# VH-VL binders against Probable ribose-5-phosphate isomerase 4, chloroplastic (RPI4): the designs that were tried, part 2

Target 1, 266 residues: Probable ribose-5-phosphate isomerase 4, chloroplastic (RPI4), of Arabidopsis thaliana (Mouse-ear cress) (q9fi13)
Amino acid sequence: ASLSPEVSPLLRAAHHTVDNYVKSGMIIGLGSGEASDFAIRYLGQQLGSGSLHNVVGVPMSARSASEAAKYGIPLEYYRDGVQIDFAFHDADAVEENTLIAVIGRRRSSQEDDYILKQKSIVKVADEAVFMIKEEQYKAGLEGSIPVLVQSLNWLAIAEEIDDLYLGDAEVWRRASVENEGPLGGDFPIVTSDGHNILDVIFTTPIRSLADLATSLDKIDGVVDHGLIIKTRCTVVIAEETVVRSVTLQTSALEGGVRTYGQTLQK
Short names: E, the ipSAE of ESMFold2; O, the ipSAE of OpenDDE; V2, 0.75 times the mean of E and O plus 0.25 times the DockQ between their complexes.

## First folded at step 1 (VH-VL)

Design A7 (framework fv_iluzanebart)
Fold by ESMFold2-Fast, scan of step 1:
Structure A7 (fold): chain C 266 residues (1-266), chain A 124 residues (1-124), chain B 107 residues (1-107)
Amino acid sequence: as target 1 above (266 residues)
Amino acid sequence: EVQLVQSGAEVKKPGESLKISCKGSGYSFTSYWIGWVRQMPGKGLEWMGIIYPGDSDTRYSPSFQGQVTISADKSISTAYLQWSSLKASDTAMYFCARGGYSLPFNWGDAFDIWGQGTLVTVSS
Amino acid sequence: EIVMTQSPATLSVSPGERATLSCRASQSVSSNLAWFQQKPGQAPRLLIYGASTRATGIPARFSGSGSGTEFTLTISSLQPEDFAVYYCQQYNNWPLTFGQGTKVDIK
């Protein structure tokens, strides 16, 4: 496929990811988002042409399951003990150098995917790739960090988070997708497990996502959050006309960068 | 927007040297293969070779190995095709073309953007 | 090394008629095959890549099919502006190779 500047940068990132990481015989965690949609389509085309064979997908969302089915990718749903060789996913943001990813921010696509399944699939995969736009790869990230909480005492949990990040973040309970009906109003999203989602919206730069994750984990009633810390991780960054990749080097806890076209750094 | 612009027509005598150019604009020059194609009068297209400007990796078609030199100057987004000693049989239209995004194991994808061509006439 | 053979050498087609052009590779090129259109005095224009994917701005009447060694370019309702020479090209193996071309005459 020839890729000109008119083509989406995320399309280039998706094709790069499939070409460099997917091999015949693999079980692949299928992420959710614009770049993941492109990757799923392309993977399906490679399977259809015979360029790849014996690939099975494990979808992270209803969106990814639907796309995979549309393009003929055999599916297996996540369960305890499933082996996942590789996973790709979109991230809402990635912290520079640490490669800690933020997922689960509300999307205009109207999908209400739960955080736990996405994190479990990424965590169990032998290796993961996050595909991201250039502007979302930086130090000092701001914006929403979704936090999954027990519904029984969600307000007390929200107040504790608010106190902890006083002056730095606003805490809001995520409402169901914009309700149009007069009897509908805005009601909380309840996950399949009966939990609520709090959007902790940082209005000042977050100095350390690792410290934030540790602090959130200490709070009674916090079930999980949208921060992913993955040891074997590469971030594929979609720039205007090129794709750049950064791979986490755990000995340095700092990614290396090679910007020779689409060259992937180990 | 995205363009490859080639140098103008050349009229030369056998034995003379020549260097023609292909300047890219509107895209990341170092991220795409540039290929050179010969078309003799009334004949079809022939690949001469390709270069990846990012690292100057150059590959020649066996028919053209040793007959021409392909190079690139990434500081001015320009690729070159050069002869040390022209022959009458080098009379042809020469096109440059941009390949798609090249992954480390690919030579490129389909060549989607083409220069307008440089006509080279070699006669005594 | 891979020889691309196109047929027919010349095809005479009336406007509105279906044109079918063939391209054969001497060994498998998977789907790494492109089709180009060249009009007199002009540079080649990419029509199809990946054997079947239409390039940006190319009319829907152009379609490509095939994989491995046998490929076809179809123009479903030939227009006067489709008078041209058409080339197939493989980009699966080095060296890159073109077919010899099929000339499409209108009328």
Scores: ipSAE 0.000, ipTM 0.371, lowest interface PAE 21.6, mean pLDDT 82

Design A8 (framework fv_iluzanebart)
Fold by ESMFold2-Fast, scan of step 1:
Structure A8 (fold): chain C 266 residues (1-266), chain A 126 residues (1-126), chain B 107 residues (1-107)
Amino acid sequence: as target 1 above (266 residues)
Amino acid sequence: EVQLVQSGAEVKKPGESLKISCKGSGYSFTSYWIGWVRQMPGKGLEWMGIIYPGDSDTRYSPSFQGQVTISADKSISTAYLQWSSLKASDTAMYFCARHPSYDFWSGYQPYYFDYWGQGTLVTVSS
Amino acid sequence: EIVMTQSPATLSVSPGERATLSCRASQSVSSNLAWFQQKPGQAPRLLIYGASTRATGIPARFSGSGSGTEFTLTISSLQPEDFAVYYCQQYNNWPLTFGQGTKVDIK
């Protein structure tokens, strides 16, 4: 034909993820984002057609819960002790080779601020997949790293972070944009647990996300951050016409980390 | 190249309804906010509201909330500005304009306007 | 809402001269400020964003400076095509607001 519809690369990544990682009988962590929306819709279709059976979803956000309900996926809510066999999620960026993911960057005024819930579900899952665009998979990542902090001491915590990354990052308290409030600085986002979000905006390449995570974890008053270190994970990278996957491999005998990739034609 | 093309000039009477359009091309329509700006004859620019076509999220200026409706149709890459009942005071040039993409460097969505439509002149008189 | 006040209302300059346009915000807008050029019968055109960053394709003679409440747009050597109305816009607070404009006219 002279005119062919183009399909979102994230749609291919989502279908690849469901086709290769979701099995009947699983409890699945349902991520949040464009690729996760496609994965949820496709999973619902597979359940409706009978291609998959006895799959239950654990939503990471109100967005994913709503999407799952719309497409007929049975839901179970996250709680301590829940067993999750597999989780899929979008990521804002993924560090090349280490597969450490960045989540929780502000995408729109309707963006979820449930960093703790999303991170907990991904970490408790036996295996996880991050679905991203090619441009989001790089070494030397820059930009915002969200940091969840105790609200009482937020300024002191912000100053400590600013001192650690002086010349490399700017620290801003995330403003509420849920209503027609200020776009920056005047009214803070407050999570359901009563915490503030600091956007630590790196203007120079971050040399090690693992070192950054370790440093942030040591600061008194930091509750959590948008960096996810997951031992059993795969990154499904959406390219123009193909899907590429990269899986983190570790050696129990030698303590080495190996990565490998494969490309699938669709 | 990025282009925003607006519908043609309209001449209406008070009390009539109207819906004007803004068609985006040359970029991913669902990935960028589109806003509407009013310019009354001989006056400056006034922001009316914005929409994110990817999820239909809308934000209105308080002075335009309830006075107009902003919507979008993703299938034809078109945003709309609509009045249920026009007033003579609605006589103005109406621009649509795009906000830039989410900025990974700053961790925020910037809300300045990078590309503008040519404008739609709306004249409301008896 | 944040009120943006531009001065002067009209600036008369000769070609080749330096033009300096001011924009004042009623409250701090950090560096979230943009400048636009509008010629008669045309849509506005983005010149500067983030108070000081030139938009793609904008000549080097245009520069922006300032932060907080006081901002300046400078045109170092006016060309004939630069005679237009210039608007500042804050995008720090809802609702988004524009200044009333400065008309740069030929002497």
Scores: ipSAE 0.000, ipTM 0.400, lowest interface PAE 18.1, mean pLDDT 84

Design B1 (framework fv_gevokizumab; at its last look DockQ between E and O 0.02; V2 from the best seeds 0.00; counts 0 for: pae E 23.7 > 2, placed apart)
Fold by ESMFold2, look of step 2:
Formats: sequence, structure tokens, C-alpha cells
Structure B1 (fold): chain C 266 residues (1-266), chain A 122 residues (1-122), chain B 107 residues (1-107)
Amino acid sequence: as target 1 above (266 residues)
Amino acid sequence: QVQLQESGPGLVKPSQTLSLTCSFSGFSLSTSGMGVGWIRQPSGKGLEWLAHIYWDDDKSYNPSLKSRLTISKDTSKNQVSLKITSVTAADTAVYFCARIYDSSGYYYFDYWGQGTLVTVSS
Amino acid sequence: DIQMTQSTSSLSASVGDRVTITCRASQDISNYLSWYQQKPGKAVKLLIYDASNLETGVPSRFSGSGSGTDYTLTISSLQQEDFATYFCQQYDNLPLTFGQGTKLEIK
């Protein structure tokens, strides 16, 4: 392990994640974002020192791949059927108690192409960690929920979503350049899969991310969205001076009855 | 060759703002990883870390005083300043500035100034 | 906050003695610990970082050891210039915290 002191909340969260969840021999989904960059750097250092060995990374984005290459992590690229033991990723927000994560809020236009891939890798991994700042771990989340839609009928889909959340949310088509208004201007984002991104911007607290995900999933022309429901996940919360984690676990596997609980750890 | 020197008012009245300046040579805050921190020592007591600031303007404050502290830098002048608002007699101490280096997340102080005494008195 | 305790506030020793100064953390700090020397009228000097690494220019008679919560600074053969106050500091977590100091007096 590194002799470096813990310096920032996200750096501490990243080190905690690698130290507690990565084992030699794993195939690891490599997330995208500031905390994921720190985790990739630290994982590469652990591989270089020999503290970990036989770890292969599956990058969630071009950013993740670039960071992994910089630090000498062997890579395998995501395809259907790849086995992923564990994945870590930056979340934009996490709903308290349910641990439903929000990804894909506007960080850069380069990351817009990877929302589906990030979600796919997290969902197929055996278990996952979301790394988040304390401010974005709460009930009653507000702000944007990205929704990927078929581009040909995007306006009709946007109107349907707007009708469902009238008074609570605005629906904006994401643009390639900033300040283009709710229709996305002359250069709306079109992903490599041919999708537009609708930002559903909540100005009042969202009561249930699970209900929101269900409603979005039922709309014809919605391809996917930035809400991740993962049954085997932990949220690593970067607080000002400490890292804490909250885990969803099933508690009753005998007889097929399941319950979900939260476990706090340091 | 690395040298730091504190300057301050010597005497400050209660409820006023204490302003301290660290002037340094032999390194620059334009260099990645470099930072400067402030530590104080009340008479006959131990050392207390107050704040530090890095080359990229990343700042950290002691939570017990955070609402009263402001750290800032002037890279072109090789200076770091600390302000402490609403001072009381408990703020009477020798104040040190020191270099902190974050090349891999290290948070220890390798070069220190000689310190400047600040007394809070009516 | 991590409390750093130096249980001995002052210590008397003779030139040539082996001296050990101790520091205890309120929790495991994973060797993220430094030792400093403070002499009256002089700037504080870093001696040891990462619990056991000797800073450049520090005499080899100084050494650091320990792990977990218990750490020591050792002076293998005390010299006249070693009269000073010695502080430990942890940097495992913010806030950065120091021991209260051990004053070493040379007879």
C-alpha cells in the first residue's frame, strides 16, 4: 500500500474502494470521473508494486481507458458475455436508503457517448461501488436525470415526459455546445448509437427514483436513462474528514425469501 | 535554501481580524505539488494546525476554526496570507508558516519559518 | 479528530545517552507520522517522516519506529545540540494534529 497520507475526500474514497473491494485475479469495471481517476491511479500503483496481481480492467469510457493505460493496467474492452467481478464508478447523486444512483449529468460532451456503456458495465458486474461526495447523498434529490431517446421522435417523447412531471420538471434536449436552450439548438447531442439525450430537470424533490425509473422505462422511444438500480452495491461516501460506506445486502437467502438492509462501515 | 518568514501585527485587539503573511524563497507555488500551511503555538502549549493552500488553490482548514479562517496566495509575490476573524485571547500564540509538499499526498511540513508572536490584548 | 499523545512532557539525559521519546495516536494512523525538533529562537526542523524515514541532512543518530498507534523517536547517542523540544504529527486524516511535545534537557 501507498505511504501517502489521505488528502482529499474523493482520494480517500478511491483508496478505500480499491483497498476493500479489489482482489488479485479480478476483472474490474473501471469507472469514469474524478474519484474513478484516483482509483485507477491507485490500482495501477498496487499492480506496479506487486500488492495486487492479475487484475484486468474493463473501461467504461475513453477517459477510463486513457487513465488505465497511463498507469499500466491491462485492459479488456466491454462486449456481451465478458465476466466482470467488480465495478467502481462516480455517481452524480445517490438516493438515501435505496442507493439508486444517478449517472450521466453534464460533465463533458465526450462522456455523453458512454452513459449506456457505463450503466451496462455496472449492471453486469457481480457487485459495484459508487463513489460520491456527501452533498449528493440524500433523499429528495433534485436536478437533471438524463434520458436517452430515439432521435426521430424526441419531441413527442419530451412532451410525454413533461406531461408526467408538469410543474416539477423541465425537459431539455442536450446540446453539443452550452446555452442553446431547451430544444438543443442547431447542434444537439447525438450519441454514436444515434440517440438524443433529454435532461429531465427536477426543480422540486423527487419522491422516488424507483418510481421515476419505472415511468421512464414504460415510455415508447425511451432507450435508457441515467438511473441505476443495482442489488449488490455499496455507496462509498466521501465526507469532509472520513469515508463511510452503505451497502445493500440480501439478508435471507434460505427458502428464497429476500430482504434488503444497509450496512455502515469505515 | 528554502526559507519562509512570517510577518504579522504583533498586537491585535479582541474582535478584530488578525492578518498574517508568509513570504518565502527557494520554491514557488507555480510548481506542482507545492503548498504552504499555517501552524500556531500558544505559550506553553502544543502546536495546532490552522490551514494550508496548494499551488492549484486547493485549501484545507482546521474545522474547529473554519468559519473564522481565510487562506489565500499570491504566487507572483511568493506570499501566502492567513486571516483570522473575531479574535480573542485564546488566539494569542506564535504563528508559523511552513512548506507542505503533495507529490503523492504527503501532508508533513519540511521547512518552517521562525514564527511570529501575536498577542490579543485590549 | 485523531488525538496525539506524548506522555512525557520533559526528559533529562546526559550526552552520550540513548533517548527514546514516545507518541501514541488515538487510532491506527498507518505510519503516517512525522517527528519535529524545536529549539528556542530557531525554526522547527523536520527529522522523520512516514514514521521511520530520515529527512535529508538529519544526523543518522536519529531514528523512528513503531506502527499502528505507538511510535517512537530514538536518539542513539545524545549530543549537546540535541537539547530541544520534540513533537510528533499525524497526517493520516484531517485535521492534522500534533503531540503536545517532549522537552529534552541535557545536563
Scores: ipSAE 0.000, ipTM 0.365, lowest interface PAE 23.7, mean pLDDT 84
Fold by ESMFold2-Fast, scan of step 1:
Structure B1 (fold): chain C 266 residues (1-266), chain A 122 residues (1-122), chain B 107 residues (1-107)
Amino acid sequence: as target 1 above (266 residues)
Amino acid sequence: QVQLQESGPGLVKPSQTLSLTCSFSGFSLSTSGMGVGWIRQPSGKGLEWLAHIYWDDDKSYNPSLKSRLTISKDTSKNQVSLKITSVTAADTAVYFCARIYDSSGYYYFDYWGQGTLVTVSS
Amino acid sequence: DIQMTQSTSSLSASVGDRVTITCRASQDISNYLSWYQQKPGKAVKLLIYDASNLETGVPSRFSGSGSGTDYTLTISSLQQEDFATYFCQQYDNLPLTFGQGTKLEIK
């Protein structure tokens, strides 16, 4: 008889994430995306019911700030030195075993371009969770890896990346679809920090996202990229009827990274 | 206006590779967020999603068919191609291409081609 | 895989009738559902997305409703051009899956 919340794989993943990782007294990085919207709504409901208390959100985007305000979550702005206990976020893809996440791919003209802010908040958090659908968790990822570059030298940087991945990737400067004319657009996206975004589009499977991140980091004029390497990381994978979580932890011996813990829940 | 048109061999023999091409106008796969997918329909049956490809070459395949499918694009020609290896009579169907809209994990098809019939027979 | 079931494979109606076509998902799909119209020799046409949003250019006599597992396409006053096959599609999870289709025929 009552109005039940909709149940979907990402809604289940979002509820699982809040139920298992959010504790009263925490400062929480609020991610951006479909699963994050569900998580924000659910967190707001838990605060309203008194099941959680003394939780403050640090939004990663204008969308997450708006969503949090709509559901009554107290907000704090991200600034240098802020301590974040936990963050949740969506991801475009996650590499199997390493749990390296890809963010910042544009799937619609309305997509958020706050890659640096999102990545900074996730990396500063003591622990992070990525909520994804089953098809986004795989080895041998293809597709766009967004790369933030200095605008003054963007063409030289693009040429250097193109040479490095010749035959494996195409390099394009991301254009604003919203500013596109009737004859097609050529206007570059400029981030809030004044940078351009290069989409490095891999047409062959990427063997190692860790090696890719290291290679991109060495290029002069690359500001950052959409690859997130987080040592205290869990991926909550939305399957048809259940969610599965995979946790990555740094080993005590030689600082190696290991994958631990898998949990299925209804 | 947005238009898509499929082309295929019409007839293909069992065990061969089926190659399909989707030619389109009114949009470009150089446009961020755009994608094109392939859907098929056997005679008297429902629609089955096969694969899609986005502007950034991100690809998805139906898991039941993945080992047999290859999707690719030629952005300069406004074309998306699908190859299906080792065909059998079960692959006899009308094949459609359609533009996909992806809103952060939402995949629906806003414009479709008229379809091309492929018959697998010896 | 999420199974989409259109229990009625064919439905007979007359011009001016109010027609409803139903679609059931094997699990909750949270309104991630579209409706398509298919006519022989013509391109398939999107009618409804997100269960209830009317696609631009689609006549207002078409509407979508439903939630959870049960969804309905309604044509408020059937026109001659509406005799076609109608399909639902879920996009809550991959693989994308469609209903078997409901053929709307002249009574």
Scores: ipSAE 0.006, ipTM 0.494, lowest interface PAE 11.7, mean pLDDT 84
Fold by OpenDDE, look of step 2:
Structure B1 (fold): chain C 266 residues (1-266), chain A 122 residues (1-122), chain B 107 residues (1-107)
Amino acid sequence: as target 1 above (266 residues)
Amino acid sequence: QVQLQESGPGLVKPSQTLSLTCSFSGFSLSTSGMGVGWIRQPSGKGLEWLAHIYWDDDKSYNPSLKSRLTISKDTSKNQVSLKITSVTAADTAVYFCARIYDSSGYYYFDYWGQGTLVTVSS
Amino acid sequence: DIQMTQSTSSLSASVGDRVTITCRASQDISNYLSWYQQKPGKAVKLLIYDASNLETGVPSRFSGSGSGTDYTLTISSLQQEDFATYFCQQYDNLPLTFGQGTKLEIK
């Protein structure tokens, strides 16, 4: 890191996340992204200084694993039945009020393989935090929603999705090579599990991510998508000078999604 | 925030001993994995690693200069010192200190000082 | 000692350009390579470690690639603040060694 006095807003979010949610003795899902890198580094520093002890990380990606290893965090790899006390992760976007997170927007080809793992770890964790910038937290989200589909019938699935959101979204299959068009060319990205990834790119505001998730889940051949609905979830929003946290409380969901616990920290 | 600052004499005569001090903040050399190294840069030339010291007092020297170099730390003062004996004009350079955070055997520098110029002249 | 060679000592480019800087090691250094940015009057900044890992806080327009003896630093879209000198460093073996540097200048 630079000696520059400039502090990244996401660094503040990361520190806030670790300071408020990580305790000694925890098994922690280690997210992936810029904020997660900051969090992992800070976590490692806290372990090194003795401020924290006996913490084990469960990495959500190769990137997070590498970063954790660099800073001496003991690792346990994700497996079925693992108990995770807390997880943090970068989100690409979060829907205001519902706190539904979007993940898996194309950052790197390596990250494509970890979408399902990231979702699984976040979901299994007792508590989770999404770290985002201010511009990523809003109602009426636009942009791409990644959808994992069976590779054998990807075209039929893509057509169904395209028809379902006609006029509101375009469907693109991810390609290993840039500029291959919506079909993904001759070398589409195939995950280690054998799935293609369709980006459903909304050019109009999405009215409800919850409805979108439900709709996608009903489509035959859809394996999963980049939408995470998590109870006991907090969104840590990095603003220019402050960090804001919004927490979803499960008890309030019976009458509608209510967000509670806005805390501003400078 | 991690900060490092070099201090030195500015001018040294040939055959004398050059003493440099690195003062740092934002971390401690009592913390496992922490280290501080010295790098120098002659005018218009590349960077040359000189030596580094870790929290456990483990030291490494550039073999080409080992006989003339002594690195030490004062953990209580957050300082690392470097001595170079029998200096010549070839030792004229900007001298940097930098932090190593090594938990897994990494020897790269994540934070640097701004450097201090040392000129060897009669 | 492992020699690090940056064949290009200076490079001219414009804002918005894609820029590539290369570094070659005299032997296989197993991705133990870091990239630094140096500006006059500023502290040297770590950009990349382990050949391709972006240092925390570094803009995503920076990336590292390579293996064996050949490595590359890429700036996808050059910004005004990116005009500087860039150095590679190996840490596969002691002594630690640096490339000669590549000065990126405004065209």
Scores: ipSAE 0.000, ipTM 0.475, lowest interface PAE 14.8, mean pLDDT 89
ESMFold2 (binder alone), look of step 2: mean pLDDT 91; pTM 0.938

Design B10 (framework fv_gevokizumab)
Fold by ESMFold2-Fast, scan of step 1:
Structure B10 (fold): chain C 266 residues (1-266), chain A 122 residues (1-122), chain B 107 residues (1-107)
Amino acid sequence: as target 1 above (266 residues)
Amino acid sequence: QVQLQESGPGLVKPSQTLSLTCSFSGFSLSTSGMGVGWIRQPSGKGLEWLAHIYWDDDKSYNPSLKSRLTISKDTSKNQVSLKITSVTAADTAVYFCAHSRGLPFAYGMDVWGQGTLVTVSS
Amino acid sequence: DIQMTQSTSSLSASVGDRVTITCRASQSISSYLSWYQQKPGKAVKLLIYAASSLQSGVPSRFSGSGSGTDYTLTISSLQQEDFATYFCQQSYSTPLTFGQGTKLEIK
């Protein structure tokens, strides 16, 4: 069965993700974003109809927690040692071939979701799916890469990043209110953990997200960033009338672990 | 600081429609995750949940009263309204409105109004 | 509908006592349980949400525990202002349902 052409492509991606990856008995990381909202709604419907049983959600954001509760999905909050079978999430963009995801760019809903919790849940999950539109899957990504920094030395950290990507990116500290008026405040967003967010806005194509992640990780005072490197992941790409899935088949990532199947030999 | 205040007619005749208003401050019902519910308590009895409305205008009703209940919001006035049709003496109760963070299934109702007494009698 | 049953409708205690109030759901509610305090002439107050999470501003002498169908509210050292009626409430499914209430009385 197929959904109407008038339906959002991300709704198809969300339904595909739930149908193919969610099974009864699972503990599921619940992502944040338009596709995740659709996935949570659909998951709630499957639980309500009895098509799925004994599923618990671990929300990545206040938004995903609210949506899950609204549609009757039992919730447990992330805690040290929790086992997560599967996670789904929206990505702002995904690099072609490497399947490295960008998260944490400003959202139209003005949600102040924090990067650390989202990345922790995705990393802990046995497998993850990123749901995106076709336009967001490409090589040579541009735009904002959010970087979580210690607030004490944020300016020095920003200057180091600016020097490293001189001519390629602009560094701006994310403000809590983006009013264009003269009365608009330029107060910094402070995450629940007490950190600032720097938007590193690339104006030239990024050649390698893996190299970028490695470089950012080396900077003293960088706590984390919006780049997610996940070995067991699939990207569900919403096209106009169909859904395409891309699974990471060979680790193209620096420091990746290779596993080999055992085959009987005679 | 979240605050809610109920207002109602005080006295309603049997078979008429009861209209209640919840006026609030300290949050907006256009903000993602926000919700407002109505709960009632007859004298000397327990609490009964009636209805909820959420930031996206989604609504939930107690099935036992659903055919008689209508919940609505006016985001510009920071108000939520509840209508109960065909009232009887069984609808005599204190009516409360309460804020939720859109998570009554997880976070509970964290701030309540003081309640408004409604008596149904001729 | 999920039925919520509190083991007693009234309980007598003295200041300084450890008080336990128990709530049982007719089916598993996966820790989707809140505890409320009601005093005459005051707004109803949320004490505990998600079975064991203390609401901001609530004294640490209040704690919640339990899982599945059985839940408990504990007051470790009862104070004069704690004499009130306590309600449990499930939020696992609609309609949201409350226990009948436990009135905590002097002595």
Scores: ipSAE 0.000, ipTM 0.390, lowest interface PAE 18.4, mean pLDDT 82

Design B2 (framework fv_gevokizumab)
Fold by ESMFold2-Fast, scan of step 1:
Structure B2 (fold): chain C 266 residues (1-266), chain A 126 residues (1-126), chain B 107 residues (1-107)
Amino acid sequence: as target 1 above (266 residues)
Amino acid sequence: QVQLQESGPGLVKPSQTLSLTCSFSGFSLSTSGMGVGWIRQPSGKGLEWLAHIYWDDDKSYNPSLKSRLTISKDTSKNQVSLKITSVTAADTAVYFCARSTYYYDSSGYPEYFDYWGQGTLVTVSS
Amino acid sequence: DIQMTQSTSSLSASVGDRVTITCRASQDISNYLSWYQQKPGKAVKLLIYDASNLETGVPSRFSGSGSGTDYTLTISSLQQEDFATYFCQQYDNLPLTFGQGTKLEIK
């Protein structure tokens, strides 16, 4: 059924994503976040109505697993060798032209424990969609880039990162997030795999997320980071009155970007 | 005790850049979940949210004003700053800074503002 | 943007009165609504969050209720210090938006 003009931009983006990318028979990576929650609910409704059939979800987080179960989506849990046809996810930001996504910034999010799993599922999927707000899509991104580090000698790793981006970023070890108060105080987050999260907070525009990813990957003791480089990627951008899609198009020599729009109001 | 205090120029000429500073105590923007926003109020009118910055340097802006706004923080000084470019008489208002937090079940938006500064009046005139 | 409408810009009341201030959102905001009190020369004060939760230190005569699009702030027995302007605010979606305010005036 059609979306009404009064519907939330992220709800529109989520419905657009499911309508255009999910097909019967697929194994779908289920992302985590507000737009992913809308997409999971809508997917469950489409399965319940019979508009879609034989769809199985692979959840990227405990949040997405809980939402999928709530809305009746059959689940299969991630393991090496799982074939994933399509994945959708929220992103904290996306770089213009490259479509490199930043994930794991999500404050108070249980996703902090699942950065490795989220990234693996997105990269393994044949195609991926990131659903974001318009203000999250730009060149010269600032703000936090989460970096997963070995908990032993985390301070030495933090110092190396600080030296690389001196004057451009500050480095903080992420504190634990619990309850409805000031999100858990001063104790460090420890992921399910025993790693700490460093928030590398850029106060100046990042010139290239690709160069940043390469630099972080070379640091001994860095396990992974919140930058996702995905070859077959579309970004669905939620605007107040429209949903816009941007798809990465690769030439023989250089990558480029195509933009597609959908107007819901005149 | 949580306290916030705005400071600004008082008077600024049309077409210039307005710079505002919020100085605070009783909390830190190094603490996860903490954020500071800017809200303004023209004389006799309602409140308008302008921008927000979080402990992790994530930023949100009112879309209607985004091209003119820049929010930044200095965590070591307990300060948040807002710049507004190309000001006009319509920017004459009392400017407030306020603290917000969010919970594990939030969408990441600032939920509400629990402590506010007293406000600083900015007049845009020749 | 979500529009927040307070049905009256001013209300006249006497000490001891039960006062009701209403706020309507242009769409369902799922109880993500707060109420603020503003007095001349004082910092804005949070009264209610999540539509019905009383902020610490706020007198029990203040209460919030409502759901969906319609919300209400009630003062059960108005005191002299309650003459102020009251604003609702939604935080369901960006941009954050406020009602235009309701000024309580001495009758």
Scores: ipSAE 0.000, ipTM 0.398, lowest interface PAE 18.4, mean pLDDT 82

